# Designs tried in a protein design chat: VH-VL binders against q58766. Part 20

Target 1, 244 residues: q58766
Amino acid sequence: MIIMYAIGIGDNKEEVLKAYEKLKEEGIEVELIDNPKLLVDKLLDGEIDGAVRGSLSSSKVILYLRERIGKFYRASILKNPFTNGIFLLSPVGIDDISEDKNERIKDKIRIIEFASNFLKNYNIKAKVAVLSGGRLGDLGRNKVVDETIYEAEEIVEHFKGNVDIIHNGILIEEYLKDGYNIIIAVDGITGNLIFRCLGLICKIPGYGAVILSDKNVNFIDTSRNANWERYYNAIKFLIGGDFG

## First folded at step 5 (VH-VL)

Design s44 (framework fv_ogalvibart)
Fold by ESMFold2-Fast, scan of step 5:
Structure s44 (fold): chain C 244 residues (1-244), chain A 118 residues (1-118), chain B 107 residues (1-107)
Amino acid sequence: as target 1 above (244 residues)
Amino acid sequence: QVQLVESGGGVVQPGRSLRLSCAASGFTFRSYGMHWVRQAPGKGLEWVAVIWYDGSKKYYADSVTGRFTISRDNSKNTLYLQMNSLRAEDTAVYYCARSHWGRAFDIWGQGTLVTVSS
Amino acid sequence: DIQMTQSPSTLSASVGDRVTITCRASQSISSYLAWFQQKPGKAPKLLIYEASSLESGVPSRFSGSGSGTEFTLTISSLQPDDFATYYCQQYYSYPYTFGQGTKVEIK
């Protein structure tokens, strides 16, 4: 039996094993790996074609990835309920983006660049929406909201003429209705909360969070307490997508 | 929007061949397994065949094994069913269906009627 | 092959009634069972997957239960637009197999 893909297995063993069972039924070869460093090393050394974090420790896997590939970001892959296409939501990790304003703007610009390149692998045209905490009409009411508006406008200005990009405030539902497929959250906390509401409460289909980097890494980050379908979906996405 | 549209059905004589097509739009076709399901007039649903996302594996119902061939062209977002050595009992509406990630068929085409008669 | 058997084959009920359809697998299929609704002249529509999970956009009056070999589909309060034939389907192993269908007629 040749194993080209792996799922990390930690605390949520029953759900990982259910995903493994379904994949096995479909003839998909998957290795279960219970060590975070081993999962990362096997993937980056080319011993496996793709990996899903599964239920392994997020902090340990992220640490080992950063040691090997440097700075990266994460974007959740979700089904758009209005268009039935996919969209990317980023940032979704609290340590993906800087707390410093100037560095955060650079981080979001890099996320947009990497996410746009990711969608090109699927022949999908990038349509970028940058979230803020309000609208242009809210300027002057609240310093924190104002800062998010200025930040979003600066990012839009950077990409004008090269990318289909818009800032229309906090209205995520309008962005999705209009077919925007790269949604840039205010910060990682905000992005993760949006993900949890859409994916875990509303049960919008999701494929995990892809790694966005200047290096090609065929890796999807998953929630430790996910149901088996999330692990299954992540592997199927890795197999069906043209990551390289 | 997400859609599957079948075409190629019609009236054919026993022993002849017919090729059905299913055009997919509104989703990443190459990421999904695709199936054919048929329904004889006034009868229930019968699963016919599956093709994996990359075309690497195919499975068929015993009733069509050796006669039907499922294929796909991911560059054209199109699924095919080549039906050879047709029999009267192959008369049915043929649906293409997408297998959702770990779930049952969540998207179906409208169907195309194949009538095998002498 | 896994044989799927539905009961009843035909069911007549009034608007507002609670309707239950059963489906039996000839061997354990775990929770790999779906329920479909088919209205006259139309393609089937997914209602329930993985035995009990409601498909997005499907009214909450539909629910599924069961595991292993015995499954049920329940419509808590039948509406006129629920006139249809309902099919169970196992997707545990190839070949995938459907039940013979249950026709729900509104009196």
Scores: ipSAE 0.000, ipTM 0.379, lowest interface PAE 23.2, mean pLDDT 86

Design s45 (framework fv_ogalvibart)
Fold by ESMFold2-Fast, scan of step 5:
Structure s45 (fold): chain C 244 residues (1-244), chain A 118 residues (1-118), chain B 107 residues (1-107)
Amino acid sequence: as target 1 above (244 residues)
Amino acid sequence: QVQLVESGGGVVQPGRSLRLSCAASGFTFRDYGMHWVRQAPGKGLEWVAVIWYDGSKKYYADSVTGRFTISRDNSKNTLYLQMNSLRAEDTAVYYCARSYWGRAFDIWGQGTLVTVSS
Amino acid sequence: DIQMTQSPSTLSASVGDRVTITCRASQSISSYLAWFQQKPGKAPKLLIYEASSLESGVPSRFSGSGSGTEFTLTISSLQPDDFATYYCQQYYKYPYTFGQGTKVEIK
């Protein structure tokens, strides 16, 4: 079977074409698709094995994805500075999960399931860490923090016995040192702030945002106005989990 | 200080029922999972049952499934174990223990002795 | 159910000795293992949780190590208060299960 990848090509044609030529000189052939609906349809119908949004309109691609697969989540792919592997951070948008506690727990459970399946495509064993707003010993001190602890513990209990999962409060640096590679933020605001600090201020290398859903969708969202290297790196990641 | 106090133990004949209680104080009882653990005279520890913080989930050891029922009253800070169809092998000191959800038992009661004898 | 096996079942030691107790799980339990100390007529006392974390108030001579299926409890310099029975316990999966216990007695 032939494995095929595509890059969406829209307004930023020069940078997409540069990425295309670089991939081609390395023996990697990709399809360039200039229609948002066609990119989504070819990916979801199985005509291509993975896709990068490229320079296509994000609003149109996201609209067609929602029409075809319904609710989905996003996770940022970031390099772990302690292990030199990668980790997924989710949720990373303010609208990524529900404000309702019970639905938020269900959203986080789905994110963990989908993220674990995503990593399986690259033969990476899932190690899940669930963040809360305090330390384990803080229970009883602050109602808002307590609710995040209860939520994290419920999620851990759901998966304990079946996946490698822990909750050690707010200690994100310890999770990363121990090689945890699926980091579940308290909420979309918290996850987005963590991403912006690590990716935009500290400039930890990233590979774009993957789409997580009940369908195994091999799609990376990347900026419409990116340089060619971003599109190139996203395709390299999809092909073999190239973390270089 | 944090403490758990068991009561309700005693001598009972095979086939009869007994209800144990565990009174909690010094912590927010409703926030913690609660367990029963037993120990037959001169033997090791055996986990019996758990009830989640809100009473929504309960799990039992195979040896007591169908005979014992764990329950709690968060308004009274009290844990219960209803023991039906008692057998000689149920003779043990019964401890209640607190867990931070599904974690290790950090606080234990002093235990209450149940003797099933004819 | 997950079977927990301790070795040795009994050991005789002198004050000042380094004592090691082993606990083996029949399947991987990650780090969801606790160690308890029990003295005659008393309730068990938590020493170590999550395989290697020392419970507050427990002397630093106690330490735990291991992950997956093999775990150890070490007492670096045995004190008179340490003559007791020690139990490992997994809390990875219901039903929770204990080891058979290891009695540390005076040589």
Scores: ipSAE 0.000, ipTM 0.533, lowest interface PAE 10.6, mean pLDDT 88

Design s46 (framework fv_ogalvibart)
Fold by ESMFold2-Fast, scan of step 5:
Structure s46 (fold): chain C 244 residues (1-244), chain A 118 residues (1-118), chain B 107 residues (1-107)
Amino acid sequence: as target 1 above (244 residues)
Amino acid sequence: QVQLVESGGGVVQPGRSLRLSCAASGFTFSRYGMHWVRQAPGKGLEWVAVIWYDGSKKYYADSVTGRFTISRDNSKNTLYLQMNSLRAEDTAVYYCARSYFGRAFDIWGQGTLVTVSS
Amino acid sequence: DIQMTQSPSTLSASVGDRVTITCRASQSISSYLAWFQQKPGKAPKLLIYEASSLESGVPSRFSGSGSGTEFTLTISSLQPDDFATYYCQQYYSYPYTFGQGTKVEIK
């Protein structure tokens, strides 16, 4: 009887409706909302426990979220093929972090803090890995790579002793194998490319992108053109971190 | 070309039953939530009931809960309101209206009058 | 249930006047408020949705504003066609509720 979750419905109606029907068959009731502002307001007013953008306008939903909660970042939720758990990959948007080094370091620190808090909601312990552009032995070869190594080391030093955090260069496969579940990309371009390779080419299961902010917002951003499984998986993730 | 047409109104005695229909045309009926709204003579609008696009959810105003039943037949593009245990205060013009997942009522029928009188 | 209260219940104005109608919700409804116009013997007509969005085909002299609990419908230059009763309605939460109506009489 209680509707705790909502899916936005705009375009791509058939796929949203298929997800809704599948959830209903499993005893999970969700509210369908075709109004971007209503979706955001119900979530932030506590009328619903979590929301999936679904097929609503990304620009409008993001605008209303920004008006209510201010600055936020995004992290893609992907299934770790080695552990069967999930990991967060961030940043994954070009506009999410600063091009200025000192501000970028602050952005990445905020992302780690917010991502750690997000995982806590699902009783998942944060294990943070910070990517750089080369291997540990490459220091001194290339100025651009060196800057990414120095940046990663500064971030690790900030959290040492309080968070399980490591920098092991570019070795993303080793981070995932070792169970790291917050992966900080070098920049938004790099993060987006990693996501596209893993999620769109290699078809690693994903659950959408979560909003990371100093407000605790249980919201997943999804593609307007997604198959019903994406909307279904996003709701299942919000409910209890169910990923198979 | 989008139209909603109500029918089934009339004069009925207290305690009796009446069934209203609303025929939809010019749009994909099965994709819209449908509502009943009533208006007593000389009074304001009162929301009565909603049924979701697939019939899975129904909500009612407290004044009609347990007496009225909303239903739909998507194969016939028709909305229904079964009104049982009618009272004098149910006397009103009954409108059907459509909504799309949280939007305001953009299309209304012309209304059908129900008079509950001895 | 969310109670919607309009003020005034009746107003009289001259053609060309600026008319303002207020609607108050008993609790926050964000911007999920619509305004309807009803002429005698006719079904209601949607004017404004989401508090401030003008419905297609509605004259630009109509505007809406507000959020949370207080909302306003404004007619910037009243015309003879604007003789009608106006209703606000919240669609934030079931049951949906209407204000009691404001009758606008042109002098």
Scores: ipSAE 0.000, ipTM 0.423, lowest interface PAE 18.2, mean pLDDT 87

Design s47 (framework fv_ogalvibart)
Fold by ESMFold2-Fast, scan of step 5:
Structure s47 (fold): chain C 244 residues (1-244), chain A 118 residues (1-118), chain B 107 residues (1-107)
Amino acid sequence: as target 1 above (244 residues)
Amino acid sequence: QVQLVESGGGVVQPGRSLRLSCAASGFTFRNYGMHWVRQAPGKGLEWVAVIWYDGSKKYYADSVTGRFTISRDNSKNTLYLQMNSLRAEDTAVYYCARSYFGRAFDIWGQGTLVTVSS
Amino acid sequence: DIQMTQSPSTLSASVGDRVTITCRASQSISSYLAWFQQKPGKAPKLLIYEASSLESGVPSRFSGSGSGTEFTLTISSLQPDDFATYYCQQYYSYPYTFGQGTKVEIK
């Protein structure tokens, strides 16, 4: 009663209802909401503590979120195969960050700030890795790769002294082995491709995409046509970060 | 082949100025941050100043802030340290060093001795 | 400023000995620590960066460990070429600071 969660229900009703029943069996009460604006309003007005988009229209839910909280970013929540903890991968949408270099740096700085605050809600210490397009020894061989390296170094310098942050080139596998849990991709295309390879081809467990903003919104975006386990896992993540 | 060569050291009286140079060769100078590190006779290492790869950021040790100015000319592959208002305690071997991509110093020059003596 | 303190300031050792040098930071520096070797009249040489990464061309008998505020440089089997002064250095924040040095001399 004190803590309330909701799942949006539009299409794919059978799978949403299966998730609802499974949560109910475990003593977790979930409100089913069939109106995109109502889901957003209840969440942002504090009437519910967390929400999963479920099978509602993504375009309508995202529109109402933007009207209420303004600019936000997305990060995919994935299980680290080396540590069994979670990590956030961002940006993961093509339109998530600017094409302009200076604005892109500011976007990545905001993502790091918001992602770090998101992890604090689960008592997880942020460890940030900033990706670039090549190995450090490649500096000077390709101007495009060099620009990604300079950008990453500027971001690291901004946070040095205040956040555990590193740039070690393109070596995503080494960052994950070392327990880094906020991975900043070169751009939205790169992040989306990394997500699709890890989550959809390699089947690394995932918990949906979280909204990153100055408001700390407890919202997870899920596929409209997901099976019930995806909706169930998203709610379980919101209530306590159950990663096992 | 990758090397840094300092020059401009010498004997100078207190209150005067001296300009050090560091010539880089064998690598793409414009891609690296550059530092000055000094060592007084018989003492340990003291970091003096840094200049970023593009000259956009500069930082100094408190002991030299307001007196020393670091600069670079990427077209000439050369790093400089302008030392003003020199004091006896500035007497040291001055090394230029390349930052390992803004981090550790992987390449050092041989050093140039600056003696501030009346 | 971040103060770096090494221990010991001087140690005497024999060829074949395992030598450990410690470095303490006055505040957390994560893994932004390097170790340098300096021989008389020469410039310092990078041995270890990011606390534990061995620089290319450095013998495998050198290793680094630690994070946060406490760091260790280890020489597993001291060789004659290893009698030198060793410095730790933080590059977590400006100004960069070095430890006072540890002189490794023959026993």
Scores: ipSAE 0.006, ipTM 0.514, lowest interface PAE 10.9, mean pLDDT 87

Design s48 (framework fv_ogalvibart)
Fold by ESMFold2-Fast, scan of step 5:
Structure s48 (fold): chain C 244 residues (1-244), chain A 118 residues (1-118), chain B 107 residues (1-107)
Amino acid sequence: as target 1 above (244 residues)
Amino acid sequence: QVQLVESGGGVVQPGRSLRLSCAASGFTFRSYGMHWVRQAPGKGLEWVAVIWYEGSKKYYADSVTGRFTISRDNSKNTLYLQMNSLRAEDTAVYYCARSYFGRAFDIWGQGTLVTVSS
Amino acid sequence: DIQMTQSPSTLSASVGDRVTITCRASQSISSYLAWFQQKPGKAPKLLIYEASSLESGVPSRFSGSGSGTEFTLTISSLQPDDFATYYCQQYYSYPYTFGQGTKVEIK
């Protein structure tokens, strides 16, 4: 059947247009939309099958999504260089996670639940790793690091017995080598910085950040300063191309 | 420096009660989950109960549910096991052990022997 | 409940031997497995946690491996101090359960 996708276009127009032309060559129908509310409305009203934020204002799109669907989180979809599978990194949005300690734990629990359900759509078994600022052996050395360890352990204890989940400190590279495919960052700042280093500097293949919520929203958030391949990859991921 | 010391064991008749204590020193007691593990003479290890940090949650082995109660006093750095309606099969050395929340037991006490017999 | 089964139940070995003990879980426990050493009249001592992590102060001749349902403890070159009973333990879900133990005896 005919499937309709849209890419938001604001800044970075030449890279969005390159992605558009490449998709068109492959027979993928894509609409370019320059209005944040229109992009969201078309998706949520069922006029399009999936949407990529593209280069539209993140704050404007996020605010309007919140008004329409309520609370949601974001997870960056990245290729694991050790396994060639994908992994999700979350939180990666500045406002995705609460500054309140107890609510932050609840946010991370909801992220894990939604991310696990997302992976089921691609027949991928969830393997969750929760990051902290140190290792269990560091407990007692620094109060800020200790709080991240306590938070990680609380989350692991909530899921142990039901989900494949582990906390082994700050060792992101070891989690990825061992095939963990849901990586929970300490906070939104930490997750965003990790994403920017891996995705924008090291150019690890990525598919954008998927929306995680109670509602099934076929929407991928993108970085403003992305090359055309990232917009292209986001659309290809949404249609279920060769990625998964 | 990090140490757990059990006390309160002894010989007791079936149907009676005992309270075990475990005194902790050399670490921030309130930050750790605390467990009781027992070992019958010549047998293997059996997990008995856990109390989370701050006393927030408790879990028990089916063999002791309804009869044993785990508790802690963080101001005294002490763990307790109240053992009611004791049976001959409760005869064992009782160890207290600490964990990070619910993970591996990195520190154990020396154990205290409980003998339930006529 | 998750059943933990060790093999062998007992083994005889000489100083310098490579010793391998296996532990099997009745269902997947991810990497939530610890290995303990117990000498007669003493409390158990943690050797390995999270299936493969060596506890501080434990000699490097001890190593652990495995994930899911099959786990091994290896002693690369057995020393006199290593004659003891070894237990695996899962801490994936309550109730926590131990294997029946493996007694390593002098040949």
Scores: ipSAE 0.058, ipTM 0.609, lowest interface PAE 6.5, mean pLDDT 88

Design s49 (framework fv_ogalvibart)
Fold by ESMFold2-Fast, scan of step 5:
Structure s49 (fold): chain C 244 residues (1-244), chain A 118 residues (1-118), chain B 107 residues (1-107)
Amino acid sequence: as target 1 above (244 residues)
Amino acid sequence: QVQLVESGGGVVQPGRSLRLSCAASGFTFRSYGMHWVRQAPGKGLEWVAVIWYDGSYKYYADSVTGRFTISRDNSKNTLYLQMNSLRAEDTAVYYCARSYFGRAFDIWGQGTLVTVSS
Amino acid sequence: DIQMTQSPSTLSASVGDRVTITCRASQSISSYLAWFQQKPGKAPKLLIYEASSLESGVPSRFSGSGSGTEFTLTISSLQPDDFATYYCQQYYSYPYTFGQGTKVEIK
């Protein structure tokens, strides 16, 4: 019955080791793993209960994950500045969703399902907001914007009665003020730009990016060049630590 | 020629201390994890300890935890094992070995004999 | 700790024989299993890594197979130089652990 977490260690070793030492001082046992394939294999074999990529190569870890579990998505975990809770922002990767409209709608539906299941592990009720490029009152003015509105409305209709879900156009600040905790961006480019503005310019606290899939995988993707607090916070998040 | 050479073995009384050395040559020592493995006379192999390439992480077998200390000096290309509070059951040939590309030990030293008696 | 158990502890064989040694792990180790050859008075020599990958310079008559908890080392046609003790070893988790060894001796 030993619950075990792991942090990958490649580059940026001093910061990973400092996180390891701080966790150990708090009685949290963490395994340090310097092999990308071994980290993935231990996690998926059930040898460890959760893993943080740490400073291992992102491309190698992502490759091994895809080989083992197939298609997955990523969501950035960010602190909501209005509610003091967390929210997930997805898609945030360059290749997270299809360029094909019908497959992209299916990708977003899968993201919502996986994100909702992820939050259940932490006793957090899913509240989903789907972004579009405009407002409902702007229908008919621009074909590209209209397509994003129709896409968002189709996704909302799919989940009505099953999930707390809303589409109110481009108003991301209103969604966050109202406590929505799964924010679906128009596409991967848009999601990545939102993340960079919130996380890198505005310095909203973050916990890394969670892997979303049909397998229950407790994995957080982190930056190779993060300070020790980011690795520490990612492990604390996986354990169900304090987010306030 | 990639090579590991152990030294420092000998006969020692129970409760005393010994320090083993392992000199590395022919490869970039500072880039590799290093291990100690021992073998009692006529018995099998037993893993003892690991130290990572920069000395930052160490792990020990339960049988030696609290008594043995693994260390390295990358400027001298040398691995060490400080053995304190020696017991008769520590009698063994001690090998140093390197971890290579996440594989089990591809290069071993020739071994040095430690006898704990009388 | 992960326990490694080899079978048999000793086997007698003749030159040209096919020799098979089995190694069992007490829990799944995926493919993180190595095989070593040791001759009297000498250090162990790596033969196989990651369960089935042949180490550079090792003769092709040596092969490894298996994953999870059951692993096998095979010598397809035993040569005089192959009479030795063979060890399996897991490197999935610290502490690393070895099997007890299999002595291959002349029949």
Scores: ipSAE 0.000, ipTM 0.519, lowest interface PAE 12.6, mean pLDDT 88

Design s50 (framework fv_ogalvibart)
Fold by ESMFold2-Fast, scan of step 5:
Structure s50 (fold): chain C 244 residues (1-244), chain A 118 residues (1-118), chain B 107 residues (1-107)
Amino acid sequence: as target 1 above (244 residues)
Amino acid sequence: QVQLVESGGGVVQPGRSLRLSCAASGFTFRSYGMHWVRQAPGKGLEWVAVIWYDGSNKYYADSVTGRFTISRDNSKNTLYLQMNSLRAEDTAVYYCARSYFGRAFDIWGQGTLVTVSS
Amino acid sequence: DIQMTQSPSTLSASVGDRVTITCRASQSISSYLAWFQQKPGKAPKLLIYEASSLESGVPSRFSGSGSGTEFTLTISSLQPDDFATYYCQQYYSYPYTFGQGTKVEIK
């Protein structure tokens, strides 16, 4: 027997074990790994097909990933409450996006490309929405808001004709109703706050954060303090779970 | 202080069964994966089996698959190896060793000799 | 299964010598390699873990290096207490496997 998927186990052992038990009840066996470096190495060496960080130290796992693959981005995988499909929210890490405007635009372009390619693996057509802090009608009232609008418009212009992409301000709820499945936040702080509100307060089902890079890495980052359902959902997603 | 002590070794006839025990003390036994490693007289080390910290998963060397069963009792801080259908080539010193699930074996017992002969 | 091969099988050396033992894996094991010392009638003792990390209480004359498929244990200045058999072991995947051992004996 080949064990193709793994969950990291460190803190929060009870919740990881509950996920493991639920997966076994469904005939899905996963390897539990308590060593951050071993989890990353087994994944990148091709010993396992996919990995979930589980309750291992985020700083240690992320450090080893950066040492092995270099720069990457994260996108949170969340259930769309309007369409019953999945959407990706990015950036969600403060270190994932540049503070420099021109580099930040390039980072967001790379995120869109990598996220689109990721969804293709699940036969899902990319539909991209780029968030800003206001609307076109708000131009001239606030320089910070204006800059977010200009940035969003530049990104949309870059992809028009090649990707289904739109910018219509801050209306995330309307983008989700219309089936947009790649949501680009203004910055990492904003994206992380949106995720925490939807996922941790409102309890919208989530599958963790996928790693987006120029390398094909089948890794999902989960909160160390998550309930068992999040670890369970992350594995189900990696196996080829229902995306909607 | 941290200690593993094997027991249950001895002389046994081919085809018979023998159960080894390994008593752990000085650490949180339930948090560690446990292994059996054996060494035939004058030969090298051979990994035999592992049991995960919670007892849920087990792996065996091909040479013992179907004949040996690893188990543990976390309430008694004890590891076991049930050896069935013993063969002459199973003659070895049997060591128990701990790992924090994927780390190197940092603590070993002193070993218990199993001799399979008539 | 991952096969571990040690070289040499036997090595003769004098006190004060620099001793090098090589271990090769049949496939990449990243850094998941440990080195053990064993004296007659005793259990193995961990010297090096994760290819290059020195176990607590082990003298600094012992060092490990390597990654992937080729690994080396070095004893920089051999002491009388170092005449023993040395084993490498991979813990990258099950079944775990050991090298055949290298006996370091008095020249």
Scores: ipSAE 0.000, ipTM 0.453, lowest interface PAE 16.8, mean pLDDT 87

